# Designs tried in a protein design chat: VHH binders against Tryptophan synthase alpha chain (trpA). Part 10

Target 1, 293 residues: Tryptophan synthase alpha chain (trpA), of Haloarcula marismortui (q5v140)
Amino acid sequence: MGLERAFADEPAFVPYLAAGDPNYEASLEYVEALARGGADVIELGLPFSEPIAEGKTIQNAIVRSLEAGMTPDRFFQFVEDLDVDVPLVCMTYYNLIYQYGEGDSESRSDSENASGETASQGPRPFVEKAAAVGIEGLVVPDLPGEEAGPLRTACDEFDLDLVFIVAPTTKGDRLERMLEQVSGYVYVQARLGVTGAREDVDDATEDSLARLSDWDVPKAVGFGIKTGAHAERIVSAGADGIIVGSALVDIVAEGHENGDSTDAVADRLEAKARELKEGALRGAAERPQPERT
Below, E stands for the ipSAE of ESMFold2; O stands for the ipSAE of OpenDDE; V2 stands for 0.75 times the mean of E and O plus 0.25 times the DockQ between their complexes.

## First folded at step 1 (VHH)

Design z10 (framework vhh_7z1x_3)
Fold by ESMFold2-Fast, scan of step 1:
Structure z10 (fold): chain B 293 residues (1-293), chain A 125 residues (1-125)
Amino acid sequence: as target 1 above (293 residues)
Amino acid sequence: QVQLVETGGGLVQPGGSLRLSCTASGFTFSSHAMNWVRQAPGKGLEWLSGISGSGYSTSYADSVKGRFTISRDNAKNTLYLQMNSLQPDDTAVYFCARLKPYGYSWSSKGAFDIWGQGTQVTVSS
């Protein structure tokens, strides 16, 4: 619906947490703490019932959320229960989106395509429900741009933005076709080496931002951002925003392992969010040629 | 834990047909787009066909469009390539490949993170 507004005046901070990690009530307070810390958009991970291969930190968060009873319908209730003023984006897998309509006892199970075969309702039931509870965009990591037509159509019908992840290897006509379907912002996947993760902006990240410069859509860089100093470097290199997952998920994991109070973990999340947002703001102030497009 | 195993290759006469299978294990098969890629003797990799995780969307390289059909059976964790009207220039090692998550396309360089061992298809008289 207009997630571009979050990038209009200053670099956007886009934190990620798995919804319901480590439990429903604590997770509500953690997401709210990120909003207080300066989040401009929040990505909420909706866990899949059969976990798949992901980075270990995110996979462990998904497992904790599932063990605490998270389901798609409970996720939609979670979104309704959140007390935040920032746009919410759902990050989940296309299989879950597609199957959501098939599992609903009220859904039409007897539809036919042009050949007379029984057809799925596609992604529409999920997108309709997501819009109804206040989700403003979707990130679907397992769905390539070439296959996104049906999801893009459903998102357009319900005014949701569809965020695409662009890898360092994505170039040429393929990149152009993907960007024709993107809305809200582009998730630029940074590939950080050992030295790049600590000191310098990765060459692949700078190349990706340069290749995307002809497109008006905001570019939010994610992957391996842990500190305000790193956020500052990424934004100074040309990013319109930063996406941070693992560093925040690790704070939740450590608090859970240590038996820390929800308030103590929420305070740490708010402080880390503020550190990351302030880093991004410093990066914007230090941009070379601030009036160059 | 993650593995792809191809079967069904062999020697076939021009104009003949073959059905390749690829069995996946160690991941949620239905959550990933799957692809067929080949490598002819002395040539580079050529992407042939892709299929979405749900099986709803398919795409084909111009060289095989109308002759090859990609399909999948998610209940059996199996990907298929039905090859019809085979020509001598279809001779190649055929690979099953999993598309990386995070927005990669089927034609992107470095887009595939898991590959099968390949199965040899030889089309000759």
Scores: ipSAE 0.000, ipTM 0.129, lowest interface PAE 16.8, mean pLDDT 81

Design z11 (framework vhh_7z1x_3)
Fold by ESMFold2-Fast, scan of step 1:
Structure z11 (fold): chain B 293 residues (1-293), chain A 120 residues (1-120)
Amino acid sequence: as target 1 above (293 residues)
Amino acid sequence: QVQLVETGGGLVQPGGSLRLSCTASGFTFTSYAMNWVRQAPGKGLEWLSGITGSGGSTSYADSVKGRFTISRDNAKNTLYLQMNSLQPDDTAVYFCARYHTSGFRPIDYWGQGTQVTVSS
């Protein structure tokens, strides 16, 4: 509910970083640099034992965060320690959310456990803690729409938005079930052409935006956006915002590998954030603005 | 035309083993990370294990780490889950699931599922 405001006046820039990468203190400064650079919403990755994919950049960031000691409780402290006015969104896996609250037998009677059933409060304890520290939304990549009911109920109780990821192949009944439960914004997963340096917006991205046009929720397009020119094209094609992960995570990774100072890396993140935000604003000037709600 | 078909489920005693298979068709199998997820009676979906398109990297949920092994045979378009030291709590419908090769890899296709029951 609160996150929709970030899309009201102009296209939103939504950067992603893994919280605590490469260490707690540096990560705080990096997130603050993104806010100074023009972020409208920030997605913070809370790492867990997640499915591995060949996208090395983000997986390496998750590994660095875990090796630096990131846990759910440490993540909540990280959010409290951040000095930003930008809305914060937590990106994590449903298994972590569910396990955070699992085993709380105080909420269940002896009769409910007669058959050896495992006691749990489901996702509620995690959502309650997230709300208490100032998280305004969740992105849960591994949660199917048909299983989102308990998480949606918890999010409604604590006024958190629930963001769903829509792939180019997500269609029909599954897409409709997801969109019935989405709030804040929808994450539209895009691909930018062929392997290699193509700057064209894929037909699949334009088709996804057209397919979602009957739904009032803002559409933020992610994946493969590395430059202001890419941001400009995505927004001019109809996106209400851009989500950028890998390009920013790469700056963190390179700084860590090179032994660069936290200040130098933060300056580079702020500059890249400003480039991306300015690109999005140029794209908006080339088409009608999103409706102000 | 994407299709995922799981086989290999059944009834086993506690401490027993099963090997699940998932045959994929309608897409370039080697281009996609694959996952196993399960749904126990009265519970939500639980992610168990993932494997990269090349098979070079794997990951596991804590509940199955050291007991389950994910693997794939890209020449046969087949994903496997070797399940050892099975416990009554492993009783569930097991699903083969495809992730996109990019982004945060939301699951976009599921198989029909195969029932695993661990009981004496």
Scores: ipSAE 0.000, ipTM 0.291, lowest interface PAE 11.0, mean pLDDT 81

Design z12 (framework vhh_7z1x_3)
Fold by ESMFold2-Fast, scan of step 1:
Structure z12 (fold): chain B 293 residues (1-293), chain A 122 residues (1-122)
Amino acid sequence: as target 1 above (293 residues)
Amino acid sequence: QVQLVETGGGLVQPGGSLRLSCTASGFTFSSYEMNWVRQAPGKGLEWLSGISTSGKTTSYADSVKGRFTISRDNAKNTLYLQMNSLQPDDTAVYFCARWGRYSYGTYKMDVWGQGTQVTVSS
């Protein structure tokens, strides 16, 4: 589908921010700064009211976004208000997707069942609205591949890609079943510690990329990437792209905590995005040339 | 139920040694990378060491490199930390933690033990 094209000519930079963090207007400027800095795809976190803990940095971003009034419908307005040409991907939890199909009967044409009662349409209303506002893919970390059938069907109907996350421990039949449902790109989780852990590409990340080499879908690696040097190393090891969340969310958090202007934080995000993109490009140049078909 | 339980902490004199153990239950221990993390009084969490699923690859924080050794016994569902040449600055609560899921570059240790106190004092 459409997101695959973002990986075709050069390694893709895929930043993540929580939409509406620390407020609606600042968040618009921050996402636009990432696009100016060289983002090829942008992942936008849609927070929900009962989050599973993601880690302090992402969880705090979710809390700031929710406290600033973010809702699913306000998220869709945010996407419409966003002035970028870069493909947008929504990261959220399946419960929110499913509840959107059940909760807002005034805004949706809910179907009556055989008993004359209003029936839920599952994930379809959310996917339809996401497509209408310009979302091109979904990342749903809490949904296992074996339960993804209804969401996959809705995504296919509205031409959205469905991105899955491959952990270093995902192997064998489970990996193959998941990859049969992947479109756009696959998120390859790398291993790095909280502080002082392995900073370079480890054996598990290289093994994951090697196991995925038989599949044509682009592989975007999240490695705890903080610098262009990290990005260069990941791409030189075989990644088709890089996913960066916490380093960018930390820039937003620090700016908010310090009372920095929106413009100053946006400038820092743009500079970090440019650093990361340039690192990825250097990594691709260092990669051995594959045999041509 | 998914659980990690640390043992082996206690009071030790400077220059002494301790061996910490962490017993896992309720999950396939051999499928997860494991870590040791500590928290000194009034400070945040400090990652000390990590070990791969097979035990072949290990990593260490500079503060403990050459003094601490991480190891695992997958048949016994047990993680170890051998601590040598202990210093007063090593006084902390020591946690074992499972590396679970990552989210957009955030490293998530999703199962933690309750901790074991190590005090290095004369």
Scores: ipSAE 0.000, ipTM 0.188, lowest interface PAE 10.3, mean pLDDT 81

Design z13 (framework vhh_7z1x_3)
Fold by ESMFold2-Fast, scan of step 1:
Structure z13 (fold): chain B 293 residues (1-293), chain A 125 residues (1-125)
Amino acid sequence: as target 1 above (293 residues)
Amino acid sequence: QVQLVETGGGLVQPGGSLRLSCTASGFTFSRYAMNWVRQAPGKGLEWLSGISGSGKSTSYADSVKGRFTISRDNAKNTLYLQMNSLQPDDTAVYFCAKTYYSGWDSSGYRYFDYWGQGTQVTVSS
């Protein structure tokens, strides 16, 4: 309960890695390195098969994790094996959540149909298992807010937060409907720099933060953040936290491609995490303080 | 205002074909990967296929690989799904979905920020 606690005292750093990339043992050490580097919440990607082409860094991470044998049950084992004190959030697809427990003879439900077939209990079995292993929230990018009711109900039953992604184009009644379903924090999509350059915060990101300012839920900004300087700019613009995926996944990918040791890659992840967290802290210090004179 | 409008659904006999279209507006269509997702009655969402912003890269779920073909016409802001060898199990509402990130930001794999309202496909004799 209460991922918002991670945002209470200072801007939160929320790194993402695909669980089990490039293998189970290395991935445990990499996630632990992010915690040592200053992560306040960690997002763990539970891979789904058939990734698309344009998100090549995250797509390749998902492929490496799947090729190393990652499954939902191995993911839950991974979470149990993980030695970190920060809250963990699962990022996965609604189809995987909904189908978890389907065909599991030990998870037989009261909703057997008239022909004796066991009906799926929707998202409930997945949410129950996620809570049991210590997951405190879910990000489900392929589930629109207007269809989130059953998942929100399951999350409420097991005290998990449900995080929604808000694009710069999400406005009006649709935004309000989405924010009524959100808990923990809001994942705000950033644009950094001019088209193709990515050097500074664009007007759409600042507009999104301003539009969300009337809502008390913490706003964590993600997509395209690669350096402490980027983190500093995002937080100085009003973000309550930063979400960083591709920059960290690229470190894993480069280490895997080069044949670097797990320890060397973990050290690089810890250093990059520290850089990003320090950038966020600098950004918070740059915010205008009201004069008390 | 972002809008995705699916058309081309309907009733078809087993072994038949349908072509779905999704017309997009309110964003730079060629910059974003697009996807087809379906939902059968009483079941969860099933991702079927994705295509890159340029149209050069495609991927398919095993359940439809070799039977369905995704394509796009960026000049017309239109996404297509050619469905061949249709089976009763293909009966579902079919949705067009936009990826969250632009093609210049490789941060996401399949984060969807906009969905169409869906089009019904029924495969029955």
Scores: ipSAE 0.000, ipTM 0.330, lowest interface PAE 11.1, mean pLDDT 81

## First folded at step 2 (VHH)

Design w03W (from w03 with Y102W; framework vhh_7w1s_2; at its last look DockQ between E and O 0.01; V2 from the best seeds 0.00; counts 0 for: pae O 15.7 > 2, unsure alone 63.6 < 65, placed apart)
Fold by ESMFold2, look of step 2:
Structure w03W (fold): chain B 293 residues (1-293), chain A 119 residues (1-119)
Amino acid sequence: as target 1 above (293 residues)
Amino acid sequence: QLQLVESGGGLVQAGGSMRLSCAASGFTFSNAMGWHRQAPGKQRELVAKITSGGTAYDDSVKGRFTISRDNTKNTVYLQMNSLKVEDTAVYYCARGWYSDTWLSPFDYWGQGTQVTVSS
């Protein structure tokens, strides 16, 4: 395990893209552009029906990727084809992970002689393959901490980190159970207020960071960060990193809709990545140092 | 192992109601669950779907059928009201991915339960 290393010396910038959006070859270039722009960890969305954490922007990206032919096996090939030096994390939902290990459901295999020889089903086959292609961690937004044991066990076997999302309403015993299973870093979700939501982003972030202050796992804040100024404020408030998804996915979507060249979209992604990373660095420089007493 | 068991089918007069149940074992209920049906001589079609993000229905049943789930019992239900003769079919419970489209793959199926609506 080791994703914590990305947070050790400076605030981490963790961009997200849906793998294969809008197509396989362009997506490789876009992920590589984010790495050139200063990514410390890159989160790759493995296509699934609908992401819990992001609305229509992320869902449309997943649909574009699926329509372009992305599958779990193509995703693993995509990871092997990437030319980046930064850690890669797979974001997906538990049903995809479990389903990969169940194999072909219409086949008859080993059920009649499966006393102690059944193939490893459940999450292990997915985790083994992810590790083999170089994935270093998983983000599984819909998996409750109390149900994470089998996945945690597989991740431990293959040295993958398991990252959870902490929502503003995640408290008490459920938060504690989630933190018992987490490794690498914790996704801290910004508050999803209905009135004054733009003005409440920093308050919700500070509340969530305060609830996590007794745990030493790195805290990365996501959902709603769009600018270097946002990144600066979030890190200044105590976040160990920033996670940015929909702002980058929007750049991909707009480029696709406008018919822009892959190079032009990659340049915009790289520039936005630099803006975000530089903002995070400014925020870290603003944090108070403990006074000698 | 993994299985889906439907119950609640049978004969009913047009205008009547039925409730189908689907008990699931061996997977989490964060998955999408759906009810499909196959009328004689027709292709299997998705009727209703439920995910963590909500429900969706085929236009032919909207307003008459309601899909729901009880996570404590690991069971999905289909409440069918105002039944019509054209609702006659074998109804299958299935699991799949969450989607707000009808293109979600479903990979585990029950054996089906017959629903017959008589005029």
Scores: ipSAE 0.000, ipTM 0.152, lowest interface PAE 14.3, mean pLDDT 79
Fold by OpenDDE, look of step 2:
Structure w03W (fold): chain B 293 residues (1-293), chain A 119 residues (1-119)
Amino acid sequence: as target 1 above (293 residues)
Amino acid sequence: QLQLVESGGGLVQAGGSMRLSCAASGFTFSNAMGWHRQAPGKQRELVAKITSGGTAYDDSVKGRFTISRDNTKNTVYLQMNSLKVEDTAVYYCARGWYSDTWLSPFDYWGQGTQVTVSS
């Protein structure tokens, strides 16, 4: 069953953490705490050294993870070491996915294709390994829909979902190409209006969801959600789920900065997760019942 | 873009009647809708609410005001009868969520329309 199942009965809470932030052992506890707190899908960031188009908070987390020694292989081990019954999604960049198979090709001596260029095996080796360790989906922020063919093919082969991020500016042919490739759920980014006013958030969310109304895929909205009240609003606006990153990553960052115990930080994460999930549920309850036509 | 545009306000004599309209656009007109008002120097207050479950009114307007909606026109109405000087306020149309309480959250308001009741 694909990631869509996480959205079937109630709004899904989708937290994000950078894997291995601030270290391997603590990060395991933090991810597990989110699961206990009510996460329906957990996005795990596989850190990459290239400039990340992510917010500063997440960038700092990625840096900490890298400094702590996170690698693709260690990431896969991390996933195996997790004790959670929640679907896991890997969030990383395409270059990392594409390059993962180049290291293993040194051991397969025999297919010297004549031109000496070690034919990049493409994304398949990464996807195969991801599937083997129990990952159920991928989020690749820098992969255009137009170029997603090889990755989509690999994901289909190993029954992984390919989650796409839809920005407010994503329109026309680009959006259609994403639609052709997406499975599991869509990450819907909403922009806060210039005023940051609550009304602007709701409008932006509604507009974004309306734009995607023809998509037969769950819409999870990420909009700087920090509180249960925020979650409630987003879900009330029609979102099938909420994606929360920065608010949770900040908890990890603060704990690290303050020298708090792993247990203390885990407890805070669990509590925040509960708050967010409960908010989402309240939002669902507030939705106008579709007039039964 | 989500819009709520109020109309129908103005000057009316005490004991008179007035009908406000709010034209909604930019969203599916299935949400709860409400009318708020804000008098000078006072806080904004909910006057009337309409949901799929029914209508609710502030005690101060019960029996005098009626909220209704026409989904085919995406319009919500406030019929105000037996108007009093104390009803003088800016009236705001609002989009809300389904709730049976007056504390229900509303998430969007129009620009408002002035209602002045003269003695």
Scores: ipSAE 0.000, ipTM 0.228, lowest interface PAE 15.7, mean pLDDT 86
ESMFold2 (binder alone), look of step 2: mean pLDDT 80; pTM 0.818

Design w03b (framework vhh_7b2m_4; at its last look DockQ between E and O 0.52; V2 from the best seeds 0.00; counts 0 for: pae E 5.5 > 2)
Fold by OpenDDE, look of step 2:
Parts: structure tokens; sequence; C-alpha cells
Structure w03b (fold): chain B 293 residues (1-293), chain A 121 residues (1-121)
């Protein structure tokens, strides 16, 4: 069963961390702490040298990871070294996925196929490796739905889910194209209303979910969630799960800046994860139970 | 209807400069990030530059120091100033609307038709 299983019984908590931030060993502990804290799916950021991440927090995390020596190969080792029973999702950029196969072709260059065009093998080598190390899904934020065909094909071949990010403004044919290719869950981006007022969050969440109501795929909402109360609100509004990144990355960053022990930071991550998961569960309890017809 | 229309492409010699423009309509331009992508023949479409609604800019390593992305919210236009152009910069350049979330730039949801940039050696 794909990543959908994580959403089957209760709202899913989906934390994000940059793999290898601030270093390999600490990052392992941090990811494991999130699992202990109640993560249902963990998104691991594979840092790319050209991150198009919005938030300074995540950018800094990526930089730290890269400085600490994170590479695609090290990332895959990282995944293998993790001691978690939670499904793992790799979040990275399409260029990195696509280029991963080109590096291996240099090592296979003993087969002189005469035409000098190093035919980019496409995303398949990356997906194959990801599957081999136990990754169950991919999030590729910079991949348009229209160009996702090769990646979708590779994911199908190796039984990976392809999680799509849906912007609040994504509508019409484009949304449909994305949704036709999505598996596992949908990352639903929502704007926190300018006022941060509960009503605004609720309305924004409801509106975002309403657009996707016709699609039978779990909807995980990422909305700058920082607290259990936020999680509760989002789930109560109908979300099947919550995605939390910055709040957790900030804990790592603060620990690093302060020189805190790995254990101390891990404890804080675990506690925050518990808070968020509990919030999500509270939100679910507030949903009107479908009248058992 | 959301529309993005690129312009400013053309043929230029290596070392030359071009300025691309993307005219946006059908949405509140100031609320969105905008990115420039390029697609070379037989290659994938890749981001070269982005600018947030707040004006924060990012560049790919391949264009860093040579390209500058900017926006004029009053004109609903994003620009890509391309200097020191190289043959490797030859591609169709696309303007795309993006959304920044707490964690990631959302996939660009709207694209222009693109403008061809050809850099001759």
Amino acid sequence: as target 1 above (293 residues)
Amino acid sequence: EVQLVESGGGLVQAGGSLRLSCAASGFTFSNYAVGWYRQAPGKQRVVVASITSGGSTKYSNSVKGRFTISRDNAKNTVYLQMNSLKPEDTAVYYCARGWYSDTYLSPFDYWGQGTQVTVSS
C-alpha cells in the first residue's frame, strides 16, 4: 500500500527536515525523533545547490546540509541509516533527479556508444535508487504537471508515489493534469489569511480543499503550521493531514546556533511533533462524523 | 484569465545582452512570485531565476552574476536582464507564476508561451 495508508485511519502528520542538517549524525537523530513524536510520513529534503526555497529558514538548512557534505549518494545512505518505521518521502528538485543518471553514465562510459550525446537517462536512475533504499514517494516542487510524465513513469515502474504540490490558485486544466498524475497525497498549499484570524485560516483551508473535493486523494495541508492549535484548525477544516516544515527546521537551526546538544534538540523536535500530531487528532475529533448511513 | 506573455528574445552574439520581459495579467501580480525558466533543445526546463512577491531574488549557478531578475508591480511585469550571454544560454525562456509557501516554492502554475533566445558563438 502506498503513502495513502498513512492517511487511512487518522490525520497524518508529515514533518519535513533537510537531510544532513546541521550534520549527518545529528540529522539522523532528529528524523528519528520526529518519528517517535508521531510522524506518519517524513519528508526528507535532499539539498540542491540551487534551492528555490522561499523561506530563509529552509534555505539556511539546505546550506548547512550542503556544507556538511550532503550529496545524493550520501542522502541515500542517510535513508538507509535511518531507524524509523515511518514512510519516507524525498523532496528535491527535478534537476537533481534528472542529473543523477548522468553521473552514472560517466562511470558506464566504457560502452562507447559513438554518438557523443550523453543521452540523459532521465529520472529513472534516481527513482530506482530511491526505491532501493526504501523511499516511498517523491515531492518535486519545481516540476510542472505537464512535464511530469517521465518521472511519473519511473515512479510507476518502481512503485513510488509522486506527491504534487497544489497552489491555492491552481485551477482548471492544470490542476486536473496534476491530479491525474498524483499518488500518495497532495500537498495543498494554503495562504494564511493576512489577519491570521481563525476564520481566515478556516476559509482558506476550506476553499483549497473544496477545489480538490472531487479527487480521491489524501490532502495534506501545509500552511505555516507552528503549533498544535494550528494543526487542529487545519484538520478541523477538513484536511487529511498536515505538513510542517519551517517550525521544525527552526528548532534545528536554533539548536545549532546555540550549540545545543543533539539530544536536547531531538527532544524538542519530538515534543513539537507530539504537539502537532495531537493537534491534528483534536481537529479530527471536531469534524462532524459522517452520519452512518 | 491568467496570462503571461514573454518578449525580448532574439539572436545575440556571445558576450551580448538581452532583456526579457514578461507581462502578467489576470491576477494580482504583486502577490505572486515569478520565475524565469529556460529549456534548451533536448533538455529539461530549468529555473534560472526567481523573484518573490517581496522582491527576494534567486539565481541558478549557471547564470549567477550575469542575469538579473526584477519586477515592476505597477506594470505587472517581470524582467530578466541577461548579460555576458553564452551559447549555452540558448533556449526558450519562459516566464512562470509561482507561489511561495512556508516550505517550498510551489510548482509554477502558469507559464507563458516562451521567447526564443539564441546566442551565437
Scores: ipSAE 0.025, ipTM 0.486, lowest interface PAE 4.3, mean pLDDT 86
Fold by ESMFold2, look of step 2:
Structure w03b (fold): chain B 293 residues (1-293), chain A 121 residues (1-121)
Amino acid sequence: as target 1 above (293 residues)
Amino acid sequence: EVQLVESGGGLVQAGGSLRLSCAASGFTFSNYAVGWYRQAPGKQRVVVASITSGGSTKYSNSVKGRFTISRDNAKNTVYLQMNSLKPEDTAVYYCARGWYSDTYLSPFDYWGQGTQVTVSS
């Protein structure tokens, strides 16, 4: 019953952290604190030194994790070392997924046998390893739905969900093709580009929720959510869950810059998670009970 | 309707230079990041350079020091200046619109049709 189960009975709180930020040991405690605070799914960023456009908060978290030694193999060990009882989702870029298969050792050679220039192991070795360590889904921000076939096939083989991002302006045939590939939930992105207010639900986000309302897939809204009041408003407007990243990553960053103890930062993360989850629950209580179709 | 149209590709000798352009329409260009991607024959599409709405740039290791991404918001255009070209730079080059995400590095959601760059040895 895939990742959809996390959205079935109440609104889901889906926090994000870059795995290994600011270091391996602290990051384990931070992710576990989010679970104690009420996370229903945790999105773990697998850092990659890919030259892509990004916001400063997430970029700096990736750099801290990479400088502390995070690699794909350490990420898989990190997932194994976590003591949480909620689904984990890996967020990374397609080049990393593909290159993992190209650099894979003999342990992966039994699953693929083509070696020519037009043949490669593709995404399968990464997906197989992710499934083996307990990852239940993938988010690949730089891979549009029309290019996702090979990854979709690998995810189907190993029972991983593939989560897609809906931009505020995604519509028509592109939206429909994406919805044919999605499983688990849909990430509904609120902000337009790298500008705009991080604190508000805007009309584009509300329009995206309305446009998606006839589709069965859970809708998790991700944008500059910082407070329980933000979470409450978003869920009362129809979201099935909330995704929160930069507000939590900022807590980690501030603690690191100030030299705060791991316990102090974990306590702040747990408290913020609790505030956000409670806000989502209040938002759901403000809705009529819709008939499931 | 969002459109990204690449141009400026062609055949060039190793060591040469080429300048790609990407004309954007159907959205407020200055609010978005843009990336250049390439896809060599038989390979997956990979990012080579990106530029934020505020002008900050990043490059893959394979092109750093040789390629320069820039943007002109008045013309709704992003450029990729490609110097010291090598045969391994041969690929279809795609322009993509970047998107700010609260939880991701920046998704790219709209793509151009691509322009072929061929570098002869």
Scores: ipSAE 0.154, ipTM 0.582, lowest interface PAE 5.5, mean pLDDT 82
ESMFold2 (binder alone), look of step 2: mean pLDDT 82; pTM 0.836

## First folded at step 3 (VHH)

Design n01 (from b08 with S102D; framework vhh_7b2m_4)
Fold by ESMFold2-Fast, scan of step 3:
Structure n01 (fold): chain B 293 residues (1-293), chain A 120 residues (1-120)
Amino acid sequence: as target 1 above (293 residues)
Amino acid sequence: EVQLVESGGGLVQAGGSLRLSCAASGFTFSDYWVGWYRQAPGKQRVVVASITSGGSTKYSNSVKGRFTISRDNAKNTVYLQMNSLKPEDTAVYYCARHYEGDYFPLTDYWGQGTQVTVSS
């Protein structure tokens, strides 16, 4: 749907930050710094109340955001307060999306018999609110394609794209079913190989891009991209864009741990974003062009 | 081919216990994180517990202190010991493999599920 436009003219840079990490005001400046640095789409992590995963850099960012008071409604305010022109995508877990729609009917049920009771509308209330504040897509890592129907329907109603994540191990009928549900772009899970002191694109990543080449949807590659050199290699291998999370979240984490000013951290984020975007542009320039025959 | 096969579900009375097993095949089990999820009738699928390749565990608040996740790498199996079961624990329980991702461990394979029913 609408997010494909971000991939039309050049490789897209898609950074990720947890919204509200390490606090609401600093996080606004950090997201805006990524936009200045050349982001074409920004993925904003909406944390859920208790992540079930061991602490990586991203997990710690989610914890900082939750401790700073982030909630779904606060997240929607955050999106409204952002001063960026690039499309925004929300990354969260399906249980949060679904629970947002339940509303508080406890006191009405106690007071009004059946007349005060309300039914859950599934994911629709979350999707409607996301659209209203300017979110243009959702990434839901825990939702199987086979169960995406209700969320896909709500996204279609409100013109949000639904991004799926394709692992190197996703093949055959499962891959086809997933791609039938995707819109905006596909997150291609990639791993950069290491040979001595040199890092190369993993054969599995090249195979994934080749397998997806018949599908029109843009392919944005994520996982392990930390430098402009990594971005260059991924895009030269055929990716339509790059997704970068941990490298940017690490800059936020280090700044927070060191007590650095918001402006100093924002400057570092802008510089890293520019490095990554320039790497992607170099990679596109290195692709073979049709020669005159 | 990757397969995850759950077993051990059934009918149990409130306060009882069940032990779920998930048998994995088609990949190097010891390299992966594994989680247990559940889905109640008409509800979304939610995470219950996870275990890393190194054996570290995490639990949702609703089951903490009552459920224990463990793994046996020699048998390619992950377990969920469920104690002090409540009617609200009634759900289909799914085993899932977590693939390392940039944002979070990503779920790339699911089992077919095993039904757990807790009666009053």
Scores: ipSAE 0.270, ipTM 0.596, lowest interface PAE 3.9, mean pLDDT 83

